# Ledger of designs, part 11: VHH binders against O-glycoside alpha-1,2-mannosyltransferase homolog 6 (omh6)

Target 1, 298 residues: O-glycoside alpha-1,2-mannosyltransferase homolog 6 (omh6), of Schizosaccharomyces pombe (q9p4x2)
Amino acid sequence: MYFLILFSSNAELGEVLRTMRSVEDRFNKRFHYPWTFYGMDEFTEYFMSTTSTIASGHCEYGTKGITYTNHLQFILTISYLVHWDLSQVKPLVENNRLYQQRADALAQENLSYVYSPLFHSFQDWVVRSLLYHPQLEYDYVWRIEPGLKLVCEEKKDIFSTFKDSDIVFTNHVCERKHSGIYAMEEAIEEYKILNTQGDFSNIWVYSNNYTYCKYWPFNEILSLKQIRHNQTYTNLINYLLGSGGTYYHRWTESDILSAAFGVLRARANHMESVGFFLNDDVHYCPETIPYTGRCACL
Below, E stands for the ipSAE of ESMFold2; O stands for the ipSAE of OpenDDE; V2 stands for 0.75 times the mean of E and O plus 0.25 times the DockQ between their complexes.

## First folded at step 3 (VHH)

Design i6 (framework vhh_6qgx_2; at its last look DockQ between E and O 0.02; V2 from the best seeds 0.00; counts 0 for: pae O 15.5 > 2, placed apart)
Fold by OpenDDE, look of step 3:
Structure i6 (fold): chain B 298 residues (1-298), chain A 125 residues (1-125)
Amino acid sequence: as target 1 above (298 residues)
Amino acid sequence: QVQLVESGGGLVQAGGSLRLSCAASGRTFSSYAMAWFRRAPGKEREFVAAISGSGGSTFYTDSVKGRFTISRDHAKNTVSLQMNSLRPEDTAVYYCAADFSWRGYSVTSEYYDYWGQGTRVTVSA
């Protein structure tokens, strides 16, 4: 089993370390899952040395096309949007008018980098990488945003719990919906036309009155094995990605997954036991839930 | 120079089978998605099937599900399309495509970087 950290630059080391420290202290020191750092560029010796010091397990730095064949692996993934290398992703900006329109709409939402085609293509790269990248053949991936801190002690093996319960997806509540959801809705409507059979009434799954849709931050666990090898999941996800509309919005990857899992009634939760802190505006503390661990929430 | 070369096309009767092959050269494709597209006379190019870099995931257009199988041989750097139970509506020029973004496969052609010259498949009634 491995933790996978997805980021593309050595410049993210500080945030990575902060995140790792919290994850180790709150969770991984008990289980010693290995860390896999995945980026587009080679990691510096300093990066590798420093991260290895923090990790309770071994660290792997995968920048090159090594395929993982062990299906029993679990991954913790950290990805940072600003520094993600999207140079390998060809932006799908076929309709400049539509692109501009969507970018303008996103700008009105005070989103950053809305006029960058690469950023618009981020979700495509992320989702498709999760689904199809040969180096990501794992049972589960825990994706975490660099800078995120776990604030509660987790004594149980989260991955085992997920596996045992056949949970396919978990993330925290959607902090806010964004214009990207409309593109997905349109795509779903189209998909419904093409697929006359299906129940699309449950696109957004809720737990404890919270949707599994997620905008920010990245803190989610995915059953990669299940989605990769499930044609039904793959069909819908690929359609959403292939529909074009989603390429004109960023931060839709979790929404796409949430929609897919919702429509397909996948078993999921919203990580109600996993407290986190990113900033004053983005945090969650499971104070109301009986918890065996210590929480240090603001 | 990256090249994709399709082969295996031809004339076949309805209900028959063909196996298309695409040989890739000039670059290692083992980490990249491969796909088949087709263009029927008077129609736009359409997605047929795709396979992930690892081969662990495949995707098919609905009309070919259950009849077509996409596979790849990493050692030979090839992708194949086994087409069974062929129908006249399957008549088209079939194109092999490669996506070097390591994103996975797309159902749209825009993401594919390289294309073969195509191989013609004609299915007679």
Scores: ipSAE 0.000, ipTM 0.234, lowest interface PAE 15.5, mean pLDDT 73
Fold by ESMFold2, look of step 3:
Structure i6 (fold): chain B 298 residues (1-298), chain A 125 residues (1-125)
Amino acid sequence: as target 1 above (298 residues)
Amino acid sequence: QVQLVESGGGLVQAGGSLRLSCAASGRTFSSYAMAWFRRAPGKEREFVAAISGSGGSTFYTDSVKGRFTISRDHAKNTVSLQMNSLRPEDTAVYYCAADFSWRGYSVTSEYYDYWGQGTRVTVSA
């Protein structure tokens, strides 16, 4: 039961500290859970000393992620990346004619991040490597992105309400399906023909012909215990990642994980009492103010 | 697609001021972090200043803190660098960059996907 923050560089320190202050003030000063940090580059001593002085629990600092071969079959050339490292990813997608053609098509659908190798490699790294990282020897992790601010006081320990059979505790978001999402649905139909393990009847939280709802990835609690050694999960993830859809279809980690949790019939809970803002763009305010808690939800 | 065009460079005496501007075109400009980098003769491109997509966070390299100010104007779709108390050491080609990173900004130039052509700043003794 631990926190995880992932950021792109040491230059994000200011935003990391603001996020940590809000989480410590609203929740963690009472519980002292440790923080675990990952980034693209080695953290500076300044980063580590300043974050450690704010944290009420121990801080751990990880290196760049690696690809674990026993979980993934490498079918495409870009799937042989050993490390989440832009210098290794950028040459594989730059001057790649198919990648550029797909990115151009997705841009016509007004999607963001279609030309960002860093974005694509991060999505792939989370699903392929981070959740299996040997330094994350915990049963549960609370994924918190820099820029998140808790706006409601949390008096009780949210981890204590998590059942042993639960996989995810988060909110959901509903979006219009883009051509990449139709491509994922087609890939899952093909996978279903080849494999009978899992429940393929409802891969999304909700969907119709034009809309799909998925788990929100920027403020979520995940059961690493339930994820790491489930062969149905690893088989589906290997199939989806092997198609290259994170690069060619702009699949996000949230798209992939939500579909996989749907196939597993994973139990999910809603963060009813947790209020937060993310980068002033996303605001979630609970309907019920917790007993004794205060919210600055405007 | 994002297009970046710098302006405002030129010749200036030491102690003087210049204001650089970067005009961006794109339907989602407010979702991009923006940065200024510079390249002095014979040196590698180095970070100068950055501003978040919302405009709420700024960051400066130590050598320009207190002298340079980065700002953005969402209505004009521009980012500006006000450069005061200029020194000969500030002589460089200044580049505007946009980061598609959802994580804000970086001081490392290789993490930016969009670049302007550059505008030259020359500071005379």
Scores: ipSAE 0.000, ipTM 0.248, lowest interface PAE 12.6, mean pLDDT 73
ESMFold2 (binder alone), look of step 3: mean pLDDT 80; pTM 0.834

## First folded at step 4 (VHH)

Design s04 (from h01 with T50A T52Y N58Y; framework vhh_enristomig)
Fold by ESMFold2-Fast, scan of step 4:
Structure s04 (fold): chain B 298 residues (1-298), chain A 124 residues (1-124)
Amino acid sequence: as target 1 above (298 residues)
Amino acid sequence: EVQLLESGGGEVQPGGSLRLSCAASGFTFSSYAISWYRQAPGKQREWVSAIYSGGSTYYAESVKGRFTISRDNAKNTLYLQMSSLRAEDTAVYYCAKDFSWRGYSVLSEYFDYWGQGTLVTVKP
């Protein structure tokens, strides 16, 4: 089963509605896939009624508190079997001085978002929700960021392009390595030494001493069935989340999933035919437009 | 342009109480999560508390049970009620429009949404 997922808040309803209108107009009004909205806070009646009015398919809503990483394996194992109350999972900030020292260092490396524990809790929460929330029984999810708009009409079912062996279907983004990325590379090398005799030197889509490229999470299709039911993926991702790296090393959702996919040589496809804008900050226009489509990016 | 203005700081004895205010303008206040941060003399900045648009509240472990965050959407004002104040609570307190789900370039401008701060001094 297939669905569209959006991680958001009541505060971003306007951006959510704009995103939904573009996705419905350019794609989903033909296929009627359900929408699922997940928030750290409960959604208002106004949010739910307004989004349901735009959607051509069913709408589902989920809520969560702040995620805590040092009890991850125990909490998620229990939650996976029965129920997950994510409000019981709290942020890992056991050494606040270390968190602040890392923030200052990373700010000097031109990394933004360094002082926001809530942003880092969001990264942790998204990854945990994708892996273990018991209500996500769908095989494939299309994760769409609020503020994203599809700018070209796509008549083809995008999910039909995703092959059974594929894990992720998205675009790449490349960034300068900050010290937290070297910490992730070191953590993964340690994990490999302890858990496998196989040795892979490059964990990213592409990297060198200064640059790394990773999967862009704001417009991506994921095979939840292959990720959730493969203990190799879940064990590695849990190891990374359990380290507190989202707090101390500022690892994002994209960093964690891309590293895990790279280590385990996940099959990935590039979303080359899907044109989009994200809040006018990120623009992607396909080299070829869909046969019967109309584009706003030309 | 987003503007945040903190007030209500001052000198207080250990065990005392103080109420901080943050007046917001330039954005739809009721739609955003707003946080309190603080920076002690010679120390790093730390997160203190957050309140979401829906009313959910969150606290740093060091202040839990002693501080209460609240908001008045009609006045575009955020509050921090501080009780049982300790010497280690001495800091400049800042309010900030907290993180956004919008594209990552918006987060690079996060600090532009910080206020000028208000000083709290707990003197024995």
Scores: ipSAE 0.013, ipTM 0.354, lowest interface PAE 7.7, mean pLDDT 74

Design s06 (from s01 with T52S S53H G54S; framework vhh_enristomig)
Fold by ESMFold2-Fast, scan of step 4:
Structure s06 (fold): chain B 298 residues (1-298), chain A 124 residues (1-124)
Amino acid sequence: as target 1 above (298 residues)
Amino acid sequence: EVQLLESGGGEVQPGGSLRLSCAASGFTFSSYAISWYRQAPGKQREWVSTISHSGSTYYAESVKGRFTISRDNAKNTLYLQMSSLRAEDTAVYYCAKDFSWRGYSVLSEYFDYWGQGTLVTVKP
């Protein structure tokens, strides 16, 4: 089963509607793939009715403990496996000298959000939600950030085009080296030492000769089958989450998932034909498209 | 190690011309868009021009028709040919590698590597 997924909130409804209109117009009105809206708080009836009106497919609404479908099994499962609550992180950050030391160091390296337990908890929550979302029929999800706009007409079924991929990315970022990146490299090397029978690589998130790169998380297709039902992926991702690196090293969802995909030699493909803007600030305009008249990049 | 090194700046009279160069190393030059930015004293960085991996060119309105961006993939070098220079063109000029693989961006916050810059001074 193929899904379009947004991590969103009631406050973002305006951006969500604009994103949905773009995705529906450029792609989904032809294919009617379902949308899943996943939030930290319960969605309002207004949010649900307005998004359902725009969608050409089925809409599903979920949170850590409440769902639109009101299925008890679904509610109990997500509450148990994906618990997002500041009280769960309070012992890790409150009066923790290591946390304060790391935050101060990363602030000196000009890294943002280093003092924000909410930011760190959000990163953890997104990754755990992807691992433990209770829809077991998920094969692939297209993760789309509120504020994203597709700018090229897409007549191909993108899910079918990339059915043999583990990740389909639209962009990647190669960061300046900072202490958090070195910590990720050390964590991965420790994991390899503890798991000598594994087949691992030094791809994307670290390299001997250049900056560390990661996949841009705001417009990508992920194989949920690989990250949920392949114990090799699940074990590495849980090891990274269990290190506290989202708190001590300000790792993001993209840092963790890109590390897993790179280290485990994922089948990665570029969604080359998909042009986009994010909040009108970031854009990608494809230039190798055979039909040059199909994009509105400006 | 990714490096960008600008050269070709200097002093010029109004109406004059200069050619800037940016030598790139440490990455697959032909796969990335490269941009020129400038920063005048006390001002914010301003986007000037971008050339995509395929050679498509884009210009800020303030320089359109006066500046020409080009690239030489065999030499891993980016150029900016500036003509009809004005006092307001006085700035430090930077080349910047786009973070996007085989795409382009004009928002400076998303460029992962910047050169040290080359100064262009247009004397009245």
Scores: ipSAE 0.000, ipTM 0.285, lowest interface PAE 12.0, mean pLDDT 75

Design s09 (from s01 with S31R; framework vhh_enristomig)
Fold by ESMFold2-Fast, scan of step 4:
Structure s09 (fold): chain B 298 residues (1-298), chain A 124 residues (1-124)
Amino acid sequence: as target 1 above (298 residues)
Amino acid sequence: EVQLLESGGGEVQPGGSLRLSCAASGFTFSRYAISWYRQAPGKQREWVSTITSGGSTYYAESVKGRFTISRDNAKNTLYLQMSSLRAEDTAVYYCAKDFSWRGYSVLSEYFDYWGQGTLVTVKP
């Protein structure tokens, strides 16, 4: 089973509706896949009513109020982070000299949100949400960011291009390495020493002395069955989360998932046929397969 | 351009109260979480409080029950009402445009916006 997921808030309703209209018009009106909306705060009736009106499939809404056996434990965990009971979070960020020293160093490297527990907890929450989603019957999820606009007509089922062996279907983004990325490489080497039976590639997407590339999370399809039911992936992801690197090294959800997928020889496919804009910042128009008359890329 | 301007700092006796203000411009204030941070002399920057676009409030344990964060979206202004002030609250207080879903993916390398700060001194 397949579904579309969007992390958002009531304040982003306008962007959500614009994103949904483009996705429905260019793709989902033909397939009627369900939408799931996840937020840290409860969605209003207005949010649920207006999004349900646009969707061609059913809509599901996820907040701290969802009661599901495995997801309830996750909700209790997220509740501590949302209430910012930092005494329950390891490593402790409040009154933690190591955290503050690392944050100062990362700020000098021009990284954003290095002092923000809200940012760090969000990265952790997204990764955990993908592992513990209450709709466990779904095999694949297409994650779509508010502000995304599909610009090409797509009559083919995009999920059909995702092979059973693939764990991710997306583009990648490359950026300069910061000190936290070197720490992630060290954590991965430590993990390999402790888990000698693993199948490790030693390289995640692209990495050299100055740059690294990671899977781009704002328009991606993930195999939930691969990441949930492959204990090597879940063990490495949980090891990385448990290290506190989200806090100490400002690792993002994309950093964590890309590291796990790349190191463990996971198969990735490129989202070459899906044209999109994300706000006014990111534009991708398919050129490998000419789409004259199908795309509005200008 | 995004600008944040803090005010309301000053000298106060232990147990006293102060109200800090942060005037914001250059972005849609109501859509973003806005936070207070502080840096005491010779110490590192620490988070104090956050208010989300939806009005949810969060506080560092050291200030919980003593400080109240609020926002006025019509005036693009953030407030921090400080009560029961202690010597350890002496710091420069900074207003910051914090994380939101809106800002998370807009720029490939997004950046923080910080004010210049306002000094709070608690003198016995």
Scores: ipSAE 0.584, ipTM 0.826, lowest interface PAE 1.7, mean pLDDT 76

Design s11 (from s01 with F27S T28I S31I Y32N; framework vhh_enristomig)
Fold by ESMFold2-Fast, scan of step 4:
Structure s11 (fold): chain B 298 residues (1-298), chain A 124 residues (1-124)
Amino acid sequence: as target 1 above (298 residues)
Amino acid sequence: EVQLLESGGGEVQPGGSLRLSCAASGSIFSINAISWYRQAPGKQREWVSTITSGGSTYYAESVKGRFTISRDNAKNTLYLQMSSLRAEDTAVYYCAKDFSWRGYSVLSEYFDYWGQGTLVTVKP
């Protein structure tokens, strides 16, 4: 089963509605896949009614580890591993001079989110939500960021592009390595020594001494069934999350998942036909304009 | 886009109280989370408190129970009510948009919401 997922809040409703309209118009009105909304705060009736009006499929709403859905109560549960709660990170932040020291160092490396424990807990929560979401019937998810606009018509079922061995379908982003990325490379080498003899030659989509390329999470399709059924992925991701690297090294969702997928040689595909804008800051236009669809990339 | 301006700092005795304000140049209704940070002379910048658009609040352990964060969307203003102040609370206080929901490494936008700060001095 396939669904679209959006991490958002009541305050972002305007951006959510614009994103939904573009996704519905360019793709989902043909396929009627359900939308799932996750937020830190409970969604209002107004948020739920307006999003449901735009959606061509069913809408589900949740916060932290609880999902509000038409399903039976026993699948609507709180998992300690998907809680978004700063109390779980208090020992890593408040009494830890390393967290604060690395904040100053990483700010010097032009990493802007270094001072936000809430941002870092969000990264941890998203990764855990992807691994431990209580809706077991969902095999594939399309993670869409509020503010994203699809600008090319996608007439094919993009989920049907997945082969059984594919794990992720997304775009790549390349950034200069900050010190936290070198720390992740070291953590993975330690994991190899202690637990596994995996292939560590391709830890990222691409890397050299100064640059690394990772999967871009704001327009990304993941095979949840492949990730959740593979204990090797789950064990490595849990090792990385358990290290506190999201807090000490400012590892993001994309850093953690990309490293795990690279180490375990996950099959990944590029979304070559899917054109998008994100808040006018990020643009991707296909090199070849699809003949069966229309693009507005200018 | 939206600029934040801190005010309300000053000198206070240990055990005293102050209320800091963070006034926005535009609507804060659409800002998902706004945080207070502080930096003491010669020390690292540290997070103090966050409030979301829905009113959920989060506090650093060092200030929990002593500080209260609130927001007034109609006045486009964020507040930090500080009580039981200690010498260790002496710092320049900043308010800033929190990127917790976006995951962007957008340095300019992050620091464009950092104002000049407001100085709080706790003197015996």
Scores: ipSAE 0.019, ipTM 0.443, lowest interface PAE 6.5, mean pLDDT 73

Design s14 (from h01 with F29V Y32N A33Y T50V T52Y N58Y; framework vhh_enristomig)
Fold by ESMFold2-Fast, scan of step 4:
Structure s14 (fold): chain B 298 residues (1-298), chain A 124 residues (1-124)
Amino acid sequence: as target 1 above (298 residues)
Amino acid sequence: EVQLLESGGGEVQPGGSLRLSCAASGFTVSSNYISWYRQAPGKQREWVSVIYSGGSTYYAESVKGRFTISRDNAKNTLYLQMSSLRAEDTAVYYCAKDFSWRGYSVLSEYFDYWGQGTLVTVKP
């Protein structure tokens, strides 16, 4: 089973609607896959009614382990194994000298949001949501970022096309290595000593002494059956989450998931037929026949 | 274009109260996650409180029950009402436009926006 997921807020409704319209028009109106909206705040009735009007499939809304239906029915589903919100992070940051010391060091490396419990909790919460989403029957999820616009007509079922993939990516991003990334590399080496699972020699899509490249998480398909029900994946991801590295090392969700996919030699495929723009910052237009002529890249 | 201006700091005796203000321009307070942070002399910056776009509020344990974060959408202004002040509350207080989704998505090292700060001194 397959679904589309958006991490969002009431404040982003305009971006969400624009994104949904392009996805529905280019792809989902043919397949009627459900949408799940996950937010740190509860979604308003206006958000839910407006999004459900555009969707060709059913809509579900989640916050703090409760899922709401598009008919304003509140259904208590299987919650996350951990009930998670900003209040749960207090013990990790308050009166914690390690947190303060690491935040100061990372600030000196010109990283933003190093003092923000909201930023750190959001990264952790996204990974936990993907790992422990209440609807465990789904095998694959297509994560789409508010502001994304699909620009190519797609008549084939993308999920079915990539049903044997662990990750289907649309982009890679390369960043400088900061002290937190070296800490992740060290944590994975330590995990390797304690466990002999996986190939730990190649953590990233690409890296050298100063740069690392990871999967860009804002338009990708993830195999939930691999990250939830394959113990090799769940053990590594839970080890990384349990370290508190999102708090102490400013690990992003994409750092954690991309590292796990690299270490465990994930079956990675490019979603080459899917043209997209994310605002003015990232764009991809398929150049390979037969995709030419089905895209509005101009 | 994005600016934050804190005010309302001053000297107060232990047990006293102060209300800090943060005037925002270039963005809408009601549509964003806005936080108060503080930095005591010789110490690192610490988070104090946040108000979510939806109105939910959260507080650091050290200030919970004593401080109240609020906003006036018409004035595009954030407030921090501080009561039962203690010597350890002495710090420069900053408001910040906290984490935003678009900045994160396309620029992982996107700079957060901070005000210049306002000094609160609790003297015995």
Scores: ipSAE 0.349, ipTM 0.716, lowest interface PAE 3.4, mean pLDDT 79

Design s15 (from s01 with V106A S108A F111T; framework vhh_enristomig)
Fold by ESMFold2-Fast, scan of step 4:
Structure s15 (fold): chain B 298 residues (1-298), chain A 124 residues (1-124)
Amino acid sequence: as target 1 above (298 residues)
Amino acid sequence: EVQLLESGGGEVQPGGSLRLSCAASGFTFSSYAISWYRQAPGKQREWVSTITSGGSTYYAESVKGRFTISRDNAKNTLYLQMSSLRAEDTAVYYCAKDFSWRGYSALAEYTDYWGQGTLVTVKP
């Protein structure tokens, strides 16, 4: 089964509705895939009623560990509870000299949010949510950022088109390597030595001594079947999460997932027929790609 | 031009109270989580409290039950009401524009902004 996911809040409802209208109009009204909304704060009845009115499939609403329906019902998933809570980071940040030492070092490297337990816990929570989503039967998820607008008519089922993929990406982001990224490279090398499970030759989409490129997470499809039920993926991702690197090395969710996909030689495909805008930051139009659908990029 | 300006610090006796304020400008205040951090003499910077754009509040265990964070979106101002102050609360307190999902996804580079700080001294 397939679904669409947004990480969002009540404050972003306007952007969420515009994003949903675009995705429904261009794609989902033909397929009726469900939507899941995840937030740090509980969603209001107004948020739930307005989003469910636009959606052609059913809607689910989750906060830190609790899933609600648009009928004011809730489901607590006991077996795979993923709870975003700053209390979960207490052992990692409070009275931890290493955490504060690393935060100071990363601040000197001009990285943002290095002192923020909110930032670090959110990165960890997103990865764990993807691993342990309450709806256990989903095989693939299309992650969509509020503010995203699809600009091409898409009559084919994108999920079915990419059924053999582990990841379907729309963009890459390239950043300067910081000490935390070198730490991840060392952690992965140590993992290879301890777990002789084949040739883990690639870490990043592209890298050199100073720069690395990773998958941009704000418009992509991920195989939940692979990352949940393939022990090779699950073991590596849990090893990275268990190291505390999101806290000590400021690893983002895209750092962790992109590295795992690279190391394990994921089947990665470009979602090249899908044109989109994300606010004023990222624009992609498939005008130079063989695409027979209608686009409104200009 | 993002600016954060803390005020309200001073000298207080153990068990006393102070209210810190942070005046923000140059960004859409209501759309961001805003946090208080502190740095005690001879120690590293530590997180104190966060209030999200939706109003959810979170506290470091050392201040929970004694400090209250709040925001006034109409005035673009963040507050920290401190009660039952202890000698170990002596620190420079910083206001910071914190992580938001919107900011994280929209920026080509991650950015945050810090205030200049306000000193709180609890005299034994």
Scores: ipSAE 0.367, ipTM 0.725, lowest interface PAE 3.4, mean pLDDT 79

